# Designs tried in a protein design chat: VH-VL binders against Protein FAM180B (FAM180B). Part 8

Target 1, 160 residues: Protein FAM180B (FAM180B), of Homo sapiens (Human) (q6p0a1)
Amino acid sequence: TQPHAGQPMDSTSVGGGLQEPEAPEVMFELLWAGLELDVMGQLHIQDEELASTHPGRRLRLLLQHHVPSDLEGTEQWLQQLQDLRKGPPLSTWDFEHLLLTGLSCVYRLHAASEAEERGRWAQVFALLAQETLWDLCKGFCPQDRPPSLGSWASILDPFP

## First folded at step 1 (VH-VL)

Design p15 (framework fv_potravitug)
Fold by ESMFold2-Fast, scan of step 1:
Structure p15 (fold): chain C 160 residues (1-160), chain A 122 residues (1-122), chain B 108 residues (1-108)
Amino acid sequence: as target 1 above (160 residues)
Amino acid sequence: QVQLQQWGAGLLKPSETLSLTCAVYGGSFSGYYWTWFRQPPGKGLEWIGEIYHSGSTNYNPSLRGRVSISVDTSKKQFSLKLRSVNAADTAVYYCARGHRYSGFGSKYMDVWGQGTLVTVSS
Amino acid sequence: EIVLTQSPGTLSLSPGERATLSCRASQSVSKSYLAWYQQTPGQAPRLLIYDASSRATGIPDRFSGSGSGTDFTLTISRLEPEDFVVYFCQQYGSSPWTFGPGTKVDIK
């Protein structure tokens, strides 16, 4: 078995798991039952068995080292993505990073106790979702490129 | 008691497709991996692949291009198709129940089918 | 893939003796996810031990497993006539799941 193109691989024994391609069942298990916020606000894999799989260890790397744990970091990452992105498609790494950052926003939105904090996480999530949709359509969707992070007024109430 | 019964064509010519079915009697079908193995005459076991009741599959990379496993949850059956067979595919084929922990893939096999001898010859 | 080696290939002993079977992995087996199976010629394998040391339901206490990392052992404390068959180890710590080539226990 070979690693995904452009992705570093941990070749130590990681338990069960396929190097390439990832099995849908593993990703479903990780996303459905395996994730939680730690005390620092960072998304992590709760289940050590899942974390020990090859896909789990790769996901752990992304979550621990590349997905921001706070709102300011998430906004900064999104701004950098928007500034550097010429167009679709994103690399597999960048697309996964985008999806996981969005998932982290959903967890933080759920955990937020104050309306103002919840609103800010929802706004960032909405912009990340638009970036994701633009990539999925390869730039040929009915909508043009997503609005910039500086256009928060356009995303004041993204959810009912 | 949980019992696995398997059936299918045992005599094949090179290039044909092997098709085997395994039926689960008694016990729960959900929550387990349903797994196929083979054992060439006088040799050890080789894992072919497995399927969860949801339809999610894992295949041995050495066979991935030729193997397909499917499940029929209503009948509590799962089936193996192996395409483009040759003499090296001659083996006794077994279906088995694989325990699942909370994580990826099957673990150990606690219930096995009776086996089906598959011979590939011209 | 993890390659499993079993030694000896053939173990010749008498009924009542202790049998020690070894399984060695080419790299560390995560969480000691290793199982032992018994196989009578012409029949499907029978699970003996899982997670390196846990005895499966209905398996006599003369069977025990031990080990971690790369070295695992199956011990049969007192061989009975029905124990003179083939034994396989299997790892499920890393995909693809792999089996050893087997150790045959035969009568001396």
Scores: ipSAE 0.000, ipTM 0.467, lowest interface PAE 19.0, mean pLDDT 80

Design p16 (framework fv_potravitug)
Fold by ESMFold2-Fast, scan of step 1:
Structure p16 (fold): chain C 160 residues (1-160), chain A 124 residues (1-124), chain B 108 residues (1-108)
Amino acid sequence: as target 1 above (160 residues)
Amino acid sequence: QVQLQQWGAGLLKPSETLSLTCAVYGGSFSGYYWTWFRQPPGKGLEWIGEIYHSGSTNYNPSLRGRVSISVDTSKKQFSLKLRSVNAADTAVYYCARSKGVYYGSGRYSAFDIWGQGTLVTVSS
Amino acid sequence: EIVLTQSPGTLSLSPGERATLSCRASQSVSKSYLAWYQQTPGQAPRLLIYDASSRATGIPDRFSGSGSGTDFTLTISRLEPEDFVVYFCQQYGSSPWTFGPGTKVDIK
């Protein structure tokens, strides 16, 4: 018996399931050592064996179709999220998108060479982090929702 | 069916380095922790350390500083190096597989597949 | 580290009898992450039970495990001749993984 969707797999199936990798460990491996940026700036899974697992296939679909590959697309997605969001909690799907978009920003920030480009990725990352923290409050945050992209820029970029 | 085969030098002198290799046949190498254990004559089993196919390692603190585990994912092999051996390192050494679960602090399944064992004797 | 104690050290029984082996932990084992192994002299350990009570693939139903926290039990309902070997408990609730000293099941 598998656990309910969203629950950790802390028990193997009845009759033993010791021969196949479990989802949480596969996800750790994918996020820690299995990802790289392709030539178009999109995250992809390096290891085809890991990509063929259920978590890997789902992650590949999310990265390919739902995580933006460039800065403008990332800013647009964040703005759409902020415009449509009614408050915490986010759906599991939206929360995964938020986390993966943030991960993409970290990879792009690390790969960026120009100071201006690095600054813009850092700004977007900071706002995505604030959206994530707001969700973790689960309705108990005492302050207004995270700043919009426009209002946050004046704080993260102190230079004219 | 998954099978582990291990090999390496079984006779060592004090201060030498123990080197053992374990090869995985018949199953997936990815998604598992590959582990080394030892069992001194007439005593219980002692965990040495483990490696994930990515190269991430965890070692028994009692052996940290002398032990190194490495992996060759293309050959589906992993190897143990134990430096500065002495008579207390005389034991049967086993490799084994664990299907881990990792998030936060991590969790490991029991060890379901084991190698045949290698007797290592350290004597002068 | 968690220290495991097994009792009795030696259990002398006849074929067909019930064997009960105990394993006690010095600290609570997280999520009952405790396994039992059988070891025939000269061979590698064989996994019998994992997660305190789940039988490994290919293990006969005469083997059963129970317990939680610090107190765990392996039961062999009807001993067969091949069951007169050594049994070890092992915890994987916290690193480093540790084993008990073993219980030897001897034929009377």
Scores: ipSAE 0.000, ipTM 0.460, lowest interface PAE 17.2, mean pLDDT 78

Design p2 (framework fv_potravitug)
Fold by ESMFold2-Fast, scan of step 1:
Structure p2 (fold): chain C 160 residues (1-160), chain A 119 residues (1-119), chain B 108 residues (1-108)
Amino acid sequence: as target 1 above (160 residues)
Amino acid sequence: QVQLQQWGAGLLKPSETLSLTCAVYGGSFSGYYWTWFRQPPGKGLEWIGEISHSGSTNYNPSLRGRVSISVDTSKKQFSLKLRSVNAADTAVYYCARGYWSGKYAFDIWGQGTLVTVSS
Amino acid sequence: EIVLTQSPGTLSLSPGERATLSCRASQSVSSSYLAWYQQTPGQAPRLLIYGASSRATGIPDRFSGSGSGTDFTLTISRLEPEDFVVYFCQQYGSSPRTFGPGTKVDIK
């Protein structure tokens, strides 16, 4: 029932009833040991065998097509999310998108060599983490509305 | 692989409500901003608004009081309603797919629907 | 809102020539959120370039984009007969998303 080897991934199968990963154990392996940041700033799955599983192909599609690959793109996506978000909970797709964007920030922060670049990735990651925490509570604990991106911009130190 | 097909009324009188629907064939409905644009004859494109599969909307401020965009996730359709139309609303209306990541612009478009408002 | 202007309004060239189209923004636009579209009369726009310089899937390599800040350029290195249509730039980094008025590329 899965696409045959060599056939392109069908976007419909990812988005429809197969949108959510149904094998948490395989997803955990992908996230723990399987991801690397390439020279273009894109996350990719290192292990070819894991990448060939259905969850791996789905994750590859999301990383290639939906996760921002640079800082400006990540900041703009966060701002769009904050503008459209009315409160928790996010849909499953929106939540996965938020998590993967945050994960991308962590990899980029680890790879960054310049202090200013690291600071900006850390700031965006912190804001994404607060959006995630606000969603996870879902009314079972105090809900803290995350600060807007603009409120943190004043602490940035530009370099010539 | 993914295609957008749109339909709706073509001729309206001033003060009536425009109603257009766009259907997504193939691909995922989730993860995108489903968007409406319009283009008056011989002029440029104007963004009307967008909606996520979860129903979150963002509208052009110039049209905010008159525009409503809704979604039917079971049918993979989204619809535009524009109330109190006037001759200035005469245009070809397009639906399109936008991306959450900000990496991509609007890559897939419907065929367009000509809407004429005349008394 | 960010206003985009395009120049020239009409560009008259022959097949095989190089076309250079300009888009200028009233405010600084991140290069990550500038796109170029091609439109044949009576048809929907076709995405050519996103993120100022990235070619969309299926777009020939004769199309290229460049620019940053307020000044952006679309270049067609060797005009083909099917390229004599209208081109629009768009910023999609802020609401409302806005388009330029278009540049028509016509045959001399």
Scores: ipSAE 0.006, ipTM 0.528, lowest interface PAE 11.1, mean pLDDT 79

Design p3 (framework fv_potravitug)
Fold by ESMFold2-Fast, scan of step 1:
Structure p3 (fold): chain C 160 residues (1-160), chain A 121 residues (1-121), chain B 108 residues (1-108)
Amino acid sequence: as target 1 above (160 residues)
Amino acid sequence: QVQLQQWGAGLLKPSETLSLTCAVYGGSFSGYYWTWFRQPPGKGLEWIGEISHSGSTNYNPSLRGRVSISVDTSKKQFSLKLRSVNAADTAVYYCARVKGYYGSGSYFDYWGQGTLVTVSS
Amino acid sequence: EIVLTQSPGTLSLSPGERATLSCRASQSVSSSYLAWYQQTPGQAPRLLIYGASSRATGIPDRFSGSGSGTDFTLTISRLEPEDFVVYFCQQYGSSPRTFGPGTKVDIK
């Protein structure tokens, strides 16, 4: 079933229509309780109904094809992003990828069982968070005194 | 800016091994995948494979283990070896930088000048 | 895999004219992950457009891209002599990455 030509295509739902849930509500549900790591370390959407919404399908595409599932891939993308920082401001697409990669790092940090592995994911997340802060500050964030990696690791890795 | 320069053997006999090298000048070598393409006369581009600065590789399955790509990070170079060549391997070969997201979510922003490889008896 | 078709195969125009080149995908290209390249025969491709509409560094503003879903267009607002070459599209919205067969822009 597709929407009629006279009805607006609703990017926030699979059915298309103003009576479907709004994108912010669906995205909150997806990000707060809808994601899970699979056995390969890739984030996926747990609920197939949510995955079938327009924002769910888009998020699934990004998670499966564009967000790294391992540490090496995440570090390589971060390096590309750091090279691009010297040019124009991040595109909307690059910023979205930055946020989703950071979310993946948080899930991997939570799943890591060894202290050294947790430390590596925490450090990568800290660098991604720094890139996000610099973009949000529109270039006026202090660049010569970034947050220490140890400080971020302590915040992100709460041992009992 | 970023420039890619490539070199290697242009004339080969059937059963020989093709060996091409690509050097990267300017810009960052780390953080990118580096790739090889070929284009037979009058045909479209065919992706051969790619390699990260750390040596992780992905290859086109259709080349069936005939292909290997290596990297020398200290020289900012990467190289293609294609074994057991035949007339169907005649093409212009290009190196390029993989840009965008990792894996399939990528496009190619800088290219080498190309190397014509002719395989004939 | 997503198959890309380009039309026309050959576009015959004069310098100064507007060129409109089409790329159609066999299924929707997610997030408009489509790139356009220019290629002089015997030379390396040159990236023109990525993300369907973002112009690559150093590319003149006479080149523009548009479209979403299955239908994409490359527009050259005023053809220069050096623009009479081959153009092809590439999708990177799903694996495997695929290229179109190309459109040749030729002198009328």
Scores: ipSAE 0.005, ipTM 0.489, lowest interface PAE 13.4, mean pLDDT 76

Design p4 (framework fv_potravitug)
Fold by ESMFold2-Fast, scan of step 1:
Structure p4 (fold): chain C 160 residues (1-160), chain A 121 residues (1-121), chain B 108 residues (1-108)
Amino acid sequence: as target 1 above (160 residues)
Amino acid sequence: QVQLQQWGAGLLKPSETLSLTCAVYGGSFSGYYWTWFRQPPGKGLEWIGEISHSGSTNYNPSLRGRVSISVDTSKKQFSLKLRSVNAADTAVYYCARGSRTYWGGYYMDVWGQGTLVTVSS
Amino acid sequence: EIVLTQSPGTLSLSPGERATLSCRASQSVSSSYLAWYQQTPGQAPRLLIYGASSRATGIPDRFSGSGSGTDFTLTISRLEPEDFVVYFCQQYGSSPRTFGPGTKVDIK
């Protein structure tokens, strides 16, 4: 393969070290090792030092106030998104919420112990993934409108 | 537990419109297909159609466009309308909840009590 | 549309005996999309088996399902008096969703 980096490279420079990590590096640490579900079912940042960075504080606010913590709230948010959405692309606000809601679903799916509960979280996650794919294509791949909640085709079943 | 309660007019004359409503008590309304079936006296079950929480519908083509299913998500209700009825539409009508396994399609795990609809002049 | 055929139409047995009910599809149906329902006269259908072999909540272990492709079976290992009712198979993998005509289990 001969791939070129997707993001532009800035001119190299030498300077004195900053004490705080750059935002992308902090975000990687948050996603890799800093998140857990609380007793209320909300995703939170467990490392207070990471939570105290500017990206950490913003993520904490989004998780606390803008990402649903239960199945019914998640389904309602997805339904509202699907009803109002005219096509890709989503606003950056809606796209961010979509990604974080999907991340929350992954944690809730992992935490669920009963088969029926796991099935419902998996169904919602699959629909969120299809909404995400529709946005990522932005007209550059053959992607029909994603299935509505409750009528979705299984993207996880290779044998219909 | 989750329960389905249905109601509507049981006696109709030919050419009238059948209207039935099913209300969902307990549990979540989203994530399921809400489905209507009918069973003529002494015969088997016939699928009429289904509707998702978002209003996406799938109908039995044999009803020739006479059927319409709608949802009221705020009330957790879904309704069946069948236009231009005749004696062949006499049946017990059932609403049901379509649920799925982690990897599978929709099966009917909760049913309403049924409504007998008689079409006679 | 997928046509489901059930055999026998009527199965006459005594309590305590094993019942085997067959459902045949006119074309292949994924085992993930086949269900069995029980219906007592005057009542709504009751889900017994979904996904060809998964027992629904609250259904006794004497009921079991098997099969794949076009041939599916519902087995009742030891008939109880309340089991002498009608049984329907259903496919839900294709539109329209279709049911078999039913098998009536009669007391001998």
Scores: ipSAE 0.000, ipTM 0.467, lowest interface PAE 18.2, mean pLDDT 79

Design p5 (framework fv_potravitug)
Fold by ESMFold2-Fast, scan of step 1:
Structure p5 (fold): chain C 160 residues (1-160), chain A 122 residues (1-122), chain B 108 residues (1-108)
Amino acid sequence: as target 1 above (160 residues)
Amino acid sequence: QVQLQQWGAGLLKPSETLSLTCAVYGGSFSGYYWTWFRQPPGKGLEWIGEISHSGSTNYNPSLRGRVSISVDTSKKQFSLKLRSVNAADTAVYYCARLGYSYGRTPYYFDYWGQGTLVTVSS
Amino acid sequence: EIVLTQSPGTLSLSPGERATLSCRASQSVSSSYLAWYQQTPGQAPRLLIYGASSRATGIPDRFSGSGSGTDFTLTISRLEPEDFVVYFCQQYGSSPRTFGPGTKVDIK
């Protein structure tokens, strides 16, 4: 008999945690719509209309319950990510999660008013950037080619 | 290892407010939804609602007018209040974490509290 | 809300037999968002299967899940004494999150 169409998706359903992760392009479109920190320091989608779309609801759920919103949670997730590196190659979902966590760190770094807090966020971001670089190299990262962590941290600081 | 412990009053009269608290021990508190469920005797589970560490909530529409969930991030606790209870609210109430796993389907509940039997009768 | 229906309500079998439990959704559910739980009386539910077919950590290989669309199945290939408990299906692709009413696996 004729092949059937794939299973239809409920347009009102929450479309997060797919067996096949959504394309990165969809996430980048949502990121272009604008993110901001809420009063508690958690990233949210600024546009309520966009946040109410199927992809917007998925991103909202990722930001709210899969991306850490405080320094301690981010440091714990970094440790988990470093343990994951010892196993199979990073999945598309894991890479998306890594990028969103890094983006959260950048927003928190910008919002931080205290030099000590800013320094801690910069260090965590530098380590996340190192993990991202490791995955992008596909195992071909030379030991002496990546910038030092001090170099990465200095890029995140405001100019004098 | 993550462990959830819950407590609260188990005996209520009609029209009173149910109040339950769940404490999280071990693991990260941020980055997750903390969820309440209930199960009437001999029946299936009903999702009540969920809250993030930042206080963002989602409630079951059937209970939205009566339910509120709050969070205390400093204590790693979250609490359920259900107003104007009646006999139909008699159930075992559970707290749970909406967990995730890298690379696949993160919307399942991985850690659960021990349950609290709530009886509503006069 | 997506309503899940489980059949049969009670399944009476003997140890060593194969158990087949059905879960039907009122509307299509991606297999990625379907889970199965086991519940011993007096205890919280225990995750068995997520994503319709993936076994959770520590779950014996006699448990397997299958299905797509509106029809899902949990299979226990050879019942052990500890398997005579209640099983629930759950969808987590839509809010509100919903569970089936349960299937009780009883000793014949």
Scores: ipSAE 0.000, ipTM 0.431, lowest interface PAE 15.8, mean pLDDT 75

